# VH-VL binders against Translin-1 (tsn1), part 14

Target 1, 220 residues: Translin-1 (tsn1), of Schizosaccharomyces pombe (q9p7v3)
Amino acid sequence: MNKSIFIQLQDQIDKEHSIREKLTAEVDLLDEKLRVLQLLLANCEQNLENQEEILEALEIIKSKTRGLAELASNFPYYKYNGVWDRSIQKVVYLYLLASWTGRLDKSLRPTYSLLSLSEVGQILQVPVFPEESTFHLSIEQYLHAVLSLCSELARQSVNSVISGNYHIPFEALNTIQKVHSSFQVLSLKNDSLRRHFDGLKYDLKRSEDVVYDLRIHKLV

## First folded at step 4 (VH-VL)

Design a4f (framework fv_alirocumab)
Fold by ESMFold2-Fast, scan of step 4:
Structure a4f (fold): chain C 220 residues (1-220), chain A 121 residues (1-121), chain B 113 residues (1-113)
Amino acid sequence: as target 1 above (220 residues)
Amino acid sequence: EVQLVESGGGLVQPGGSLRLSCAASGFTFSSYAMNWVRQAPGKGLDWVSTISGSGGSTNYADSVKGRFIISRDSSKHTLYLQMNSLRAEDTAVYYCAKTYRYGFPYYFDLWGRGTLVTVSS
Amino acid sequence: DIVMTQSPDSLAVSLGERATINCKSSQSVLYRSNNKNYLGWYQQKPGQPPNLLIYWASTRESGVPDRFSGSGSGTDFTLTISSLQAEDVAVYYCQQYYSTPYTFGQGTKLEIK
């Protein structure tokens, strides 16, 4: 019937594909830096061996996140947010981990505590709860990041025992218990978030087992 | 004899630095987390910092974060507190205290006699 | 942070009489998994460092006289001295070790009437 209509639709498809590819390329660059920081934070030991590399990686990630935000702000947020959602979750997660372990210079929170969504937004200089459909940190991204933190803390609790750092297992358990209790009062409307939360019980169990084992071994 | 003995306290001007030491004896020093707890004249107890047995984990009260550094030398059985950018509100008797468990944040079963730090012009 | 509040600030009790000191935490210090309260009591005599009296809210430290007892759970705790003796003149502090920062109550000064 109207071939010109189909040509216009193809043009729109091509434009959207081009936008997705540009956003994906920027996300890939961010992901590269996220992998570097994750390796640097793999050990919860609060020594200064890698401190300057960690601070440099955090600053690069902040810069890359802002660059992505600027690019993304030129396009409809809800149409393209799936391109960066998981990577931004990881940005938030790594900032939470760096703050929790006492690695974040000029941190707003004491060691072994959680940054709020608003505090993460302040640090990254990215909006939260915007009045418009612009690039912002979402509640869902923050909650996914908090759950990822709990999984990492449970994992590092095992490793910290091997290195003789017994503070980490106790502090990790305390954090995971508080997160678990807080999530119990939330009415989660997101399937992905509910599935992620279902995994928290295993992190809690792992953390409890580490602390329980240490208490038995130190009893005398 | 199982004991903790602090030293290094004294009079220092605001903005100055001071290093406290705590000599431990009579127990396996490297197996226990160690703490600094201070007490301002006529006031209550205020926790300052903790360090794990391995020295790999440290934690600080918000009031001293960025200014104080806790460290230990297990071969010398000695705990340290490096105090920088001292303020009048840092004036206190500083106690060294051992945690009961080998690195867990538990109760303090052994305390030193304390060393007085006075920050005054 | 967990805030510890003691009452009273000072207490005068006659020799041989019962002394009761209260401690309240701003949040529960009961660890559900092991059913233990992460609360201790310390005694500080004039010119001396603090010494541990009670841990796990109710367990007496070795060498502490039977007249000292601790009770309570969650947020409300009590230290009791069943029959006050002259050597018990001191300031008493409660402390939570549930989470860092470790926090102490403001202290209760116990004097003989």
Scores: ipSAE 0.000, ipTM 0.402, lowest interface PAE 17.5, mean pLDDT 84

Design a4g (framework fv_alirocumab)
Fold by ESMFold2-Fast, scan of step 4:
Structure a4g (fold): chain C 220 residues (1-220), chain A 118 residues (1-118), chain B 113 residues (1-113)
Amino acid sequence: as target 1 above (220 residues)
Amino acid sequence: EVQLVESGGGLVQPGGSLRLSCAASGFTFSSYAMNWVRQAPGKGLDWVSTISWSGGSTNYADSVKGRFIISRDSSKHTLYLQMNSLRAEDTAVYYCAKLGYSYEFDYWGRGTLVTVSS
Amino acid sequence: DIVMTQSPDSLAVSLGERATINCKSSQSVLYSSNNKNYLGWYQQKPGQPPNLLIYWASTRESGVPDRFSGSGSGTDFTLTISSLQAEDVAVYYCQQYYSTPYTFGQGTKLEIK
C-alpha cells in the first residue's frame, strides 16, 4: 500500500470526470437544438413558412456537431463515445429525415431515399473512418438512424392520409421495404442495434396497412 | 488537380435537343454538388441548375424548368444536362461548376458553346 | 429572387492604383446563426472561364494574390484590388449563394487606363 499512488489515481479520476463534464455540456447544447429541429420536422404538412427555421437549425446542428468533434478529438474515442453516441445518432437521423422529406436545402425537393454514411459525413464535415482514434461517425450510429427514420416514416404515413397526401405512404413503404431487405443480409453483433431492428417489422406492417387501406378505399 | 471538361455543345434548331456532359477528375466526384452555369455571348453569368452529392436533389432556374434535366453518373464521374425544347435565348457557353463545402463555385470547366438558331 | 446589382458597369484604372467594385443585394445575404455572408466574387479574363477570388464576402481563395480583398456585410459589398496589375484586366462578378436561384451581378469590366 502506497498512499502516493492512490493520490495519483484520484487525480486521474478527477481529470476523467472533468473531461466527461465538458463533453456532456457540449452534448446538452447540441440536444437542445436537436429537439427544436425534431419539432420542426414533425409535421407532415408542407409548411413553406418554417423552411428558413429548418435551414437555421440544420446549420446550427452542423456547427455544434463540429464543435463537439473538435473537443472530443483531444480524448480517447472509445473511452468517451458513450457521452455523445445517442445525440449523434439523432443528428444523423434528422439529416436523413430532412433529406428524405425535401427540407435539407431551399429546393424543397424530397429525395425519398437514404443519404449514405459517407454523404452524411461530408455534410457534417466529420470523418467516417473507424480506424481513426479521433471523433467519427460509426456504422452503428448510421444504422440506428436509418431504423429511426423508418419508424418516423411509418408514423407520418398515417398522418399524411389524414392530411389528404396519398403519395407519402407509397414512398415510405418503398423506403421501409428496402431497409428491411438490406438488414436481412446483415449479421448484427450489437444487442442494442438488434433490438432496434426487431422493431422494424412493426413499422413495415404499419406502412403496409396504410397503403392497403388506401387501395381498398380507392384513394389512390 | 481538379479538372472539369465539358462536351456536347453545337448548333441546333429551335425546338431541338442536346445533351451536355462534364467529365470530372482530381476530386471525389460523389462528394460534391455540381452545377451548370451559362453565359450568352457578351453577357453575364446565369445559373442554370444544381444537383446534390447523391443525385437525389435537383434545382433549376425558372427559365429552364420543365425543359432541362440535370443528372449525374458517379461510376463514370460525369455530370449531364439534357436540354429539350431549345430556344434562341438558350444560346450560350455552358460551364460545369463544382460546389465547394462553403457553397462557393470553386472550380469551373472551360465551357462548351450551344448555339440555337435556324 | 435575390437581385444582385454591381457598380460601376466598367472602370479604367492606372497600373499600380486601387480599383474598387461595389455589389448590392436586394435582400440581406447574412445568415445570423453562423454570422456569414453568402457572397462570392469571381474573375473572368477574356476567353477564359470564371475563377473564384473571394467567398464568405471576405475570405480569399487559396492561390489568390493578397492585393484582392473583399469587404461588406448584409446587402452592401466591395471588392478591392489594392495595386492593379496588367493581368487583372477582366470582368468581375459578385454572386449570392444565400438562396436558390443562385444569382450573379451583371458584371464590372475592369480596364487599364
Scores: ipSAE 0.000, ipTM 0.407, lowest interface PAE 19.7, mean pLDDT 85

Design a4h (framework fv_alirocumab)
Fold by ESMFold2-Fast, scan of step 4:
Structure a4h (fold): chain C 220 residues (1-220), chain A 119 residues (1-119), chain B 113 residues (1-113)
Amino acid sequence: as target 1 above (220 residues)
Amino acid sequence: EVQLVESGGGLVQPGGSLRLSCAASGFTFSNYAMNWVRQAPGKGLDWVSTISGSGWRTNYADSVKGRFIISRDSSKHTLYLQMNSLRAEDTAVYYCAKDYSFYHAFDIWGRGTLVTVSS
Amino acid sequence: DIVMTQSPDSLAVSLGERATINCKSSQSVLYSSNNKNYLGWYQQKPGQPPNLLIYWASTRESGVPDRFSGSGSGTDFTLTISSLQAEDVAVYYCQQYYSTPYTFGQGTKLEIK
C-alpha cells in the first residue's frame, strides 16, 4: 500500500474545501442582503415609505443571485448545490412575498397570488429545468419557498387584525388553502420538504382561526 | 475613484496592541472580500488575513492566529485589524487589499501603514 | 501550505530585451473542474504598494501594457516582459490564491544591465 494515495486524497479535500469557501463567500454576500430585505418586508403594510429601499434590495439580490449562478457554473452542480440551496430558497421566498404584498414594483398593488417557478426564473434571469447540470432554480427550492410564504402570511394575518386591516386575513387564508390542497396531491420524496409540509397544517389552522374570530365578532 | 486608505500604524512595545483601519471608497464595499498583507523591511509580501464581504468567514496566517482579529463595518466602509500580543517579527508595512470576491488576485491595494514593534 | 518559489532571485536585463521570471508551486494550483490556474503576478516599485499585472496565470489586468504576459499551468509559471522599459524596474511576485493561507513567492528583483 502506497501512502501517496492519502496525499492525493488530502489534495482533493483541499481543492473541494477551497471551492466551497469561494461559493460560501458569495452566499454570505447574498445572505446579508436577504436579511435586509426580509426586515423591510416584515409588516410592510404599515410602511409604504420604504418602497425605494425594497426595490433597491430586490435589484441587489437579483444581481448577487446571478453572480452566484455565474460562479457556480464553473463547478459540478450536484456536488456543491448544498452551499447555496437554503439561500436560494430564501431568494425565491422573498420574491414571492414581495409579489404577494405588492412591493415588487412601484405600483404597490398586491397580487395576493403565487408567482410560478418559471415566473421567478424569468424575473431573476436564472434557468429553470435545464437539460444539463448547470445552476438553476429547483422544484424543491420553489416548494420550500411557497411553504415559507404560507407561514409568513399566517403571521401577517394576525398582525393585520391588530392594525385594523381585515382584508389581509382572507387573502392569506385563500392562498394557504390553495397551497395545502395542491401539496396533498403531491407524493413528496424529500424528507426535508415533507417535514416542512407537515408544518403547513398549523399555518392553515392559525389562518382559519383568525378569520373565524373576525366572523364571530362581525368585523368582516 | 476606487481607493483604500490605511491608518493606525505606529510604534508599539512587544506584548502591546494596535488597531489598524482601512477606509474604502469608490466601490460597493460589502460585495468584496478584503485582505491584510504585510511586508517586513526589505522582505517580501506576507498574507495575514482575509474576511468575506458579509464578514461571516475569516482566515488567518498561522503566525497570527489567536493574536490578530480581522473585522469590517459595512456602514462605515471600513476594514479593521486588531493586533494583540505583538512581537518584533510583526514589524512591517501593513497593506489592505481588495480581491474580486474570494479566492482571487488582489486588484486594489492601499498605500500601507507602518507598524514597528520595538522596545 | 502551498510554497511558492521564484527564480531567479535577481535578474539584470538590457533595455529592449526579453525578461523571464519563473514561479513554481509546491502543489498544483489548477482546478480541473473550471480549468483555471489560481495564480497572479504583481509588480512592486520602491515606495509603492504592489500592482496586479496578471491573474488566472495568463489574463492581463486592465491598463497593463501588452509587453507583459503570463504563461504556464499547474505548478510551473512564467512572467515574460517582451521588451524591457526603464519603468519596469521593480520586484515581481507570484501569488497563489488556490487555497488559504494565500502565499507569495519570495520575489524577483528586476534591474537594467
Scores: ipSAE 0.000, ipTM 0.403, lowest interface PAE 21.0, mean pLDDT 86

Design f4d (framework fv_felzartamab)
Fold by ESMFold2-Fast, scan of step 4:
Structure f4d (fold): chain C 220 residues (1-220), chain A 120 residues (1-120), chain B 107 residues (1-107)
Amino acid sequence: as target 1 above (220 residues)
Amino acid sequence: QVQLVESGGGLVQPGGSLRLSCAASGFTFSSYAMNWVRQAPGKGLEWVSGISGSGRSTYYADSVKGRFTISRDNSKNTLYLQMNSLRAEDTAVYYCARGLYYFPSYFDYWGQGTLVTVSS
Amino acid sequence: DIELTQPPSVSVAPGQTARISCSGDSLGDSYVYWYQQKPGQAPVLVIYQDSKRPSGIPERFSGSNSGNTATLTISGTQAEDEADYYCQAWDYSTAVVFGGGTKLTVL
């Protein structure tokens, strides 16, 4: 092979690297805000004083997600999707968690239920089920987010018992059971998603054990 | 560098039809969403329609749904607006404007506009 | 779904600061864009994504967006800044929305 072929390949590599760096920089800014919101939500069960900070973080994340969508729309979706996939999964997860716990708006009323993929898309103002391969929320991103929510709810069940809150374990179990039943009827074709789903059985067992212990001691 | 040139405007009677064209140059046409924005004489800007870079997604203002059709030919770097069942309130200068690939979102380059007059 | 309200006119003396507002429910949650249009000409983008200037736009133009109000600020206003100014937001549910426009008169 002659030298000019390698020079052309190097130019192509450099161009794609520059695009990935630009997208990665935007994703890094989003990830900073996601870490802040995750911390606020993890420590918010009994602290209502941080609600304004949570609402601010949610709006910043929505704005940053919109900015990422605008930037990403200039480049081939399937070639660069991997740069933001994990971060967008986390965006969806944190919005699901905020809705479930009652932190999504000023009402402070928990839903104890899942936002649908379409509802998350509407809130974030990004497309779902597009006719084109453009920036969008994918089914796989949503399903990963739902599984992450179940793991977090099982964790919060243990912690809420320690804190004397016996209502959360009951609602968490109800949510995890519904998710588990729904996933069992799905034929998962994605290897990563299937591995994540394999963890759900442990979250379900842990949640069941917490509620069982509360019932035999007459705490619920 | 970037140029957008509209054509096809003119006088048409109510109920008539017109097709507008916008010739693009100086950029990779298929990488950008394209839009039509109109302005009635002495009035403000009104977004009319948008089309994704591939042409697969189209967007319309409620005022033109069912009457106007946006399309593009990426091989010819040309954007089109087919206007049917024209009404007096459609009288305006129609601008071709460049957006982002999927979303109309905002407009960084505009053509000079083409006048459409709907009257008897 | 967002509706954008601008004052119909603003007057400013040469060298003074002009401020043009654009109001909408929860507008701070959306990016806002500003266009300048001189008589007989196509609009020109002067501010994108709330506060950023395209290349070639003078530094005297700036923008902000918070809560329910976005503001275009022109410092040391010049006679050539006399024009109509339009704010614009993108709302995925509604697509593209323009404000009614503000006529800036430099006295």
Scores: ipSAE 0.000, ipTM 0.426, lowest interface PAE 18.0, mean pLDDT 84

Design f4e (framework fv_felzartamab)
Fold by ESMFold2-Fast, scan of step 4:
Structure f4e (fold): chain C 220 residues (1-220), chain A 120 residues (1-120), chain B 107 residues (1-107)
Amino acid sequence: as target 1 above (220 residues)
Amino acid sequence: QVQLVESGGGLVQPGGSLRLSCAASGFTFSSYWMNWVRQAPGKGLEWVSGISGKGGSTYYADSVKGRFTISRDNSKNTLYLQMNSLRAEDTAVYYCAKVYGSYFYGMDVWGQGTLVTVSS
Amino acid sequence: DIELTQPPSVSVAPGQTARISCSGDSLGDKYVYWYQQKPGQAPVLVIYQDSKRPSGIPERFSGSNSGNTATLTISGTQAEDEADYYCQAWDYSTAVVFGGGTKLTVL
């Protein structure tokens, strides 16, 4: 006795379903902690007391990302990367934000600069640019994260002025200008990334307006 | 003020089914992972199952996979455990527990437990 | 697959320091949680994330976690600390894992 072709197809469907469910479960765990870290970083210029919680959240995110990478490495990368793509973009984004704002370590020293894709990979202990069938941080994930950082820096520029911090808007503008100049030399083949990049001009304008407003009101 | 109250435990025959409920109050239920943890008489704690805040992810101990189903109704602040094909070794006090913080690890709030006895 | 190993019992005289170990492969790379359980009661979280105390837990409770071993330390142990203690970790493969428990007896 043997199985019909449809029974064999159902078995394959069930196996792929099981894999997606396992990956989704790991992503949900990661997403819970990403939400916590995002809230902690939203007011980081105004709240220095939460630094231990930020360091703890970064370490847990690093551990969970490695756990996801270990599980995902058993399966074809391009078949299943849609399950974690957005969450890994957010991991990269939050590490970029933590580094820029000075929350990556206990020194509280902002870098006001971008970690490279390679540096993020080293920090997370996750490969970059491996062969197609293994888990890695992609160029597209990094570029989306950089664009998300620019949007957040523009938002924080407005909030920092409200809280009486007039130096953050200048550093944010400097970073957004450098990102804008760098992106103009790239040929973007991904529609999602191209649409995200189209938003950068608004973040740049918002940052310019904040700095302009500070100068007009003699606050700098 | 934060409370978890289990119900639905009782005596059941081997091969039977039971549904446990856990009523939550005093916190934003949908923001937290919830767990079921059991303890056989005179034995240690054994994790049974966990569910994410929105219910999108579920985890099960190998001993209960395929027999137990965890679910939640966030509109009613209630956690459930559907137990099928019960065995004598499933006899235990079943606790529901809320995770500490907003992520799935340690459990800071526990109910008083509900006893499930599987015997003839 | 992580398994957490605890000694089944530890005895200590009142006022002395009790140490309860919890061992597992690469446990220091994970967060460890400790629970106190008294007879007929639900567990109480006494240490979270390796070394932190919840509000209301006495200062005499402390924790550490490095390498393959986490340790719960109770300084100046009191009669009321007599209980079962459980360690717990999270792993992506196994989800929640508990140690077998340690009965602390205060002589």
Scores: ipSAE 0.000, ipTM 0.438, lowest interface PAE 16.6, mean pLDDT 85

Design f4f (framework fv_felzartamab)
Fold by ESMFold2-Fast, scan of step 4:
Structure f4f (fold): chain C 220 residues (1-220), chain A 120 residues (1-120), chain B 107 residues (1-107)
Amino acid sequence: as target 1 above (220 residues)
Amino acid sequence: QVQLVESGGGLVQPGGSLRLSCAASGFTFSSYAMNWVRQAPGKGLEWVSGISSSGRYTYYADSVKGRFTISRDNSKNTLYLQMNSLRAEDTAVYYCARLSGYYFDAFDYWGQGTLVTVSS
Amino acid sequence: DIELTQPPSVSVAPGQTARISCSGDSLGDKYVYWYQQKPGQAPVLVIYQDSKRPSGIPERFSGSNSGNTATLTISGTQAEDEADYYCQAWDYSTAVVFGGGTKLTVL
């Protein structure tokens, strides 16, 4: 009976492949829009020349994220979440960045502050802390996104000084300091998240150095 | 199967213009961002330009900004690169590359390349 | 912004392990991609997201990325692995950044 059993196993593999292919297709559509938004948000100065493009990209990303959530809810969450985990981390990150820079039209927080996980869920209309194993924004995705934000803010602080924008470094430092203090309270049980967090001390140092240099030269 | 076929390369004098094309087949072209990556003879890879799946958003390397224009025609499954004010340092094999969401923004398929030589 | 530095060449005997480094400031905070290019051919994706293999890439290819250095490792190197290898990362200001490339010689 080995032949019949192997045929059934192949059938199951084919079904799982079909599901993964469908999810991957939806993720591909999302990822294209994430790349577009990422480039549009590369400069955090309040120039606003591309504001309409940013708002459109954010709405498209929201729509595609919800579409992915609806599709994914038809399949076992923990079996397939690896297909979208990194992309959803990037969705959360870009919404955090857009909100922090004052680019979100309907931000729940003032400029230069962090959206909570629940607030990101409200904006994207995606579950947070579900009672069942279904598509949701995870704590790990949010924490990775926050760490990515800190790295980006430290980078943009250096570039903002070059552009003559001296307030961004102070706001970035304030945000990175608060994130650093908050992470020290957490017991990180995820190796990937722990490695990502280990980079935060360098982002903090870079941000501190930028602000220190500005103060010494009386530019702020 | 995915295929990307570049054409339009050739010899051109400094200050001249060329238009490259990349014919895509085997996938839903309108769903993928596309890019041009070049490689000078005996040198490494250098990203040139990118375009979103709809064609609405375009991106350029600083070295080509203002001289090159990327565009696409989703109805013809074709990507274009209009190259103006060409310089000797633009001499390279130009590759058409697909951006993959499945591989987390990797370039998963590349064309065979088309050679552009800028010389007198 | 970020510049990716690779050694220009690496030589290994067949069956030995090849390691190709890619260094950049805080590179461990970014995802790194690796492409293989044989003479006269287009590049082929061999590693994405630091350590993951695309379908069809031999298991002898692996990757890592931490601190300032990403590494492509080829275990039990075969003659067909002789090629140029490029690392690549995304940078928010420049979009795509490639390393200078490493020529792997198997002899």
Scores: ipSAE 0.000, ipTM 0.416, lowest interface PAE 18.5, mean pLDDT 84

Design f4j (framework fv_felzartamab)
Fold by ESMFold2-Fast, scan of step 4:
Structure f4j (fold): chain C 220 residues (1-220), chain A 120 residues (1-120), chain B 107 residues (1-107)
Amino acid sequence: as target 1 above (220 residues)
Amino acid sequence: QVQLVESGGGLVQPGGSLRLSCAASGFTFSSYAMNWVRQAPGKGLEWVSGISGSGRYTYYADSVKGRFTISRDNSKNTLYLQMNSLRAEDTAVYYCARTYYKFGSLFDYWGQGTLVTVSS
Amino acid sequence: DIELTQPPSVSVAPGQTARISCSGDSLGEKYVYWYQQKPGQAPVLVIYQDSKRPSGIPERFSGSNSGNTATLTISGTQAEDEADYYCQAWDYSTAVVFGGGTKLTVL
């Protein structure tokens, strides 16, 4: 009986488990900083004093994302991409949010617009649309991030009205409407993405209601 | 105007515990992240631990994770460092340092330091 | 695993320009801070956000940061500038990282 075959199979199982552990450890470090940045950006319009903390968190996230990309490039993409997929979606989302709100750089100038997939790739210094199965920023990750941005903008619209800031609801509505119309042109082949898109109608409705309320009460 | 005063340093045996305090005055304590930075005799600066203004987020150097705990009491304007399982290599002057996030993770004000000696 | 590397010592004659380097992977993408420490004293911030000077720091101190190297420049170096200088940045593995320090000798 050839025991060496089973020993070799166990070694391969152990090797793959070791790779997942290493990737998961890197992802966990990234997730810790993503949680911090998300909380900072949730209140960004109310606290300009945390701008440098936001810039440092963005920088750390970029560095951790590049470190993850470097580590992951040593292994088959489609075998291990599930380990980082959700976290990379959140990286893209937070960069989109920082850009939209004017927190991406020292200028404090909001874009009130979406960074393109290519622009996000340039900023994070990770490839997009690779021909080989190597680490890359995917179309699906970007689209999930865009949908997450719309949900957050709808939420911030409610909060900005409470704070007496009426500009944000109009810019948020404009962004959500553009995203909604753009998604209707797309043929979505991914069930998760389709499910996420189905939530956009609620964000659009919330954003519309906020603007409608402002106009009825003549606050804008 | 800004003052940071450390206390609690002293001689302790390996495996022992010690708690450092930093009394802050002259600024709105809760608006600033606070840090502990140490310096072994004749050596360079080593960041040990940091805590956000609210106390919600804490950070530790790998060398002290699981042994040291940073905390703050914003009602008393005081920062703490609980040091457990002390080792000879923890011997250093421990500085309390303030971070103002408007300028990044810099340390704009430092206390005079308190000496911790871990020796048998 | 990013480390900040500084030369252990730099010597300069009084009135000459001293340059202290701080090298790290992609350091130009981070803010760098510089501290001066005189014997028996706490460190003092002399440069923040790569190139900005705190109130009370002489204008002879300046900084730059690009690529992999940040530089602290002291023009017209004075005897009182003799000290240890440390660079500092954020590191994704350890949060805060200091350079090993550079002893500036004015002679």
Scores: ipSAE 0.000, ipTM 0.407, lowest interface PAE 18.6, mean pLDDT 84

Design f4k (framework fv_felzartamab)
Fold by ESMFold2-Fast, scan of step 4:
Structure f4k (fold): chain C 220 residues (1-220), chain A 120 residues (1-120), chain B 107 residues (1-107)
Amino acid sequence: as target 1 above (220 residues)
Amino acid sequence: QVQLVESGGGLVQPGGSLRLSCAASGFTFSDYYMNWVRQAPGKGLEWVSGISSSGRTIYYADSVKGRFTISRDNSKNTLYLQMNSLRAEDTAVYYCARGSYYFTYWFDPWGQGTLVTVSS
Amino acid sequence: DIELTQPPSVSVAPGQTARISCSGDSLGDKYVYWYQQKPGQAPVLVIYQDSKRPSGIPERFSGSNSGNTATLTISGTQAEDEADYYCQAWDYSTAVVFGGGTKLTVL
């Protein structure tokens, strides 16, 4: 029995545990603000009175994401990225959604388009370079966020018809079709991403059905 | 074979009314958004109004809101523009233009246009 | 609220490349469309969705759109290309908006 090896392993376990606890604490604070923004963008859609709250939430999320990035940059990226991966996917998703719907700035002008990975990185002031071993926004995080956006746009498409807004379904369909076409040329090496992508065909069908019903004028 | 033919233009006094018509042929009229676009003599293009394939969704330029009414009759393949409270600045050639399949993002084809002159 | 700005005129010699710009805030995030209008005639769509040509439009017509500026490019400009050119975009808040137009003169 080599005692020195077991002592070294215990020390390593303790150090890794302490790092994960510190990172998890920062992620929990970020997650709280992400939940608030998600509710503002989903439950208060078409309510212009909540715009100041949305801008405040976006700024806090940016600040918390940068704080997490600075902390995480002190540790091996690939060893600890699992602690923040899902939360950062949600950060990217909510920024994409805010941009698409016109909530990203005070102009209230929808873009009906996707922010690129580089644009999201510039807004959040975090790296997007895949060659860095420090904290960065990954391609996989961005792709998951884009797929989540498509699901949300399909949902909002249905709700906009109920509220009498017939423009949103056409813009949602256009965005989902572009995403679907783009993903067809990608060779996905990630099982989670591949499974998420498999859901896109249902979002596309749902968006097509909404537009089809509007076009044939059977829904009122 | 796709054709749009405008009619109803003419000389009218300020404060008067006029109704423009656009007869469509060579395509399934009820499948398309339809638009009115105008052009004052020697000036650029100005979008006036658009209407969805069913007539349920209607948009107007701010300059004509409350004075102009766009409508369509899919059984007659005809688009209309009712113009009330006409002003000198409404003087223009009015074009009927077909929108994209589901919504209006671009215009193709355009009719030949009909001249509306608002003058005493 | 969206405003599209075009130069009022552009002059080119036959066979030269003409470039007509259309500028607007974040225009690269929107689709841009281009129309050709000859005197006494209705406009004709020459480019749709930034860079696509309708059937019957010569290959010398091309388009691009990035950042704040969209550009209509006519390679090997011919006398029959002399016309007014208008850019157009769609925005949910402002609906359809046209640029002020550019008069292309082929000398």
Scores: ipSAE 0.000, ipTM 0.404, lowest interface PAE 19.4, mean pLDDT 84

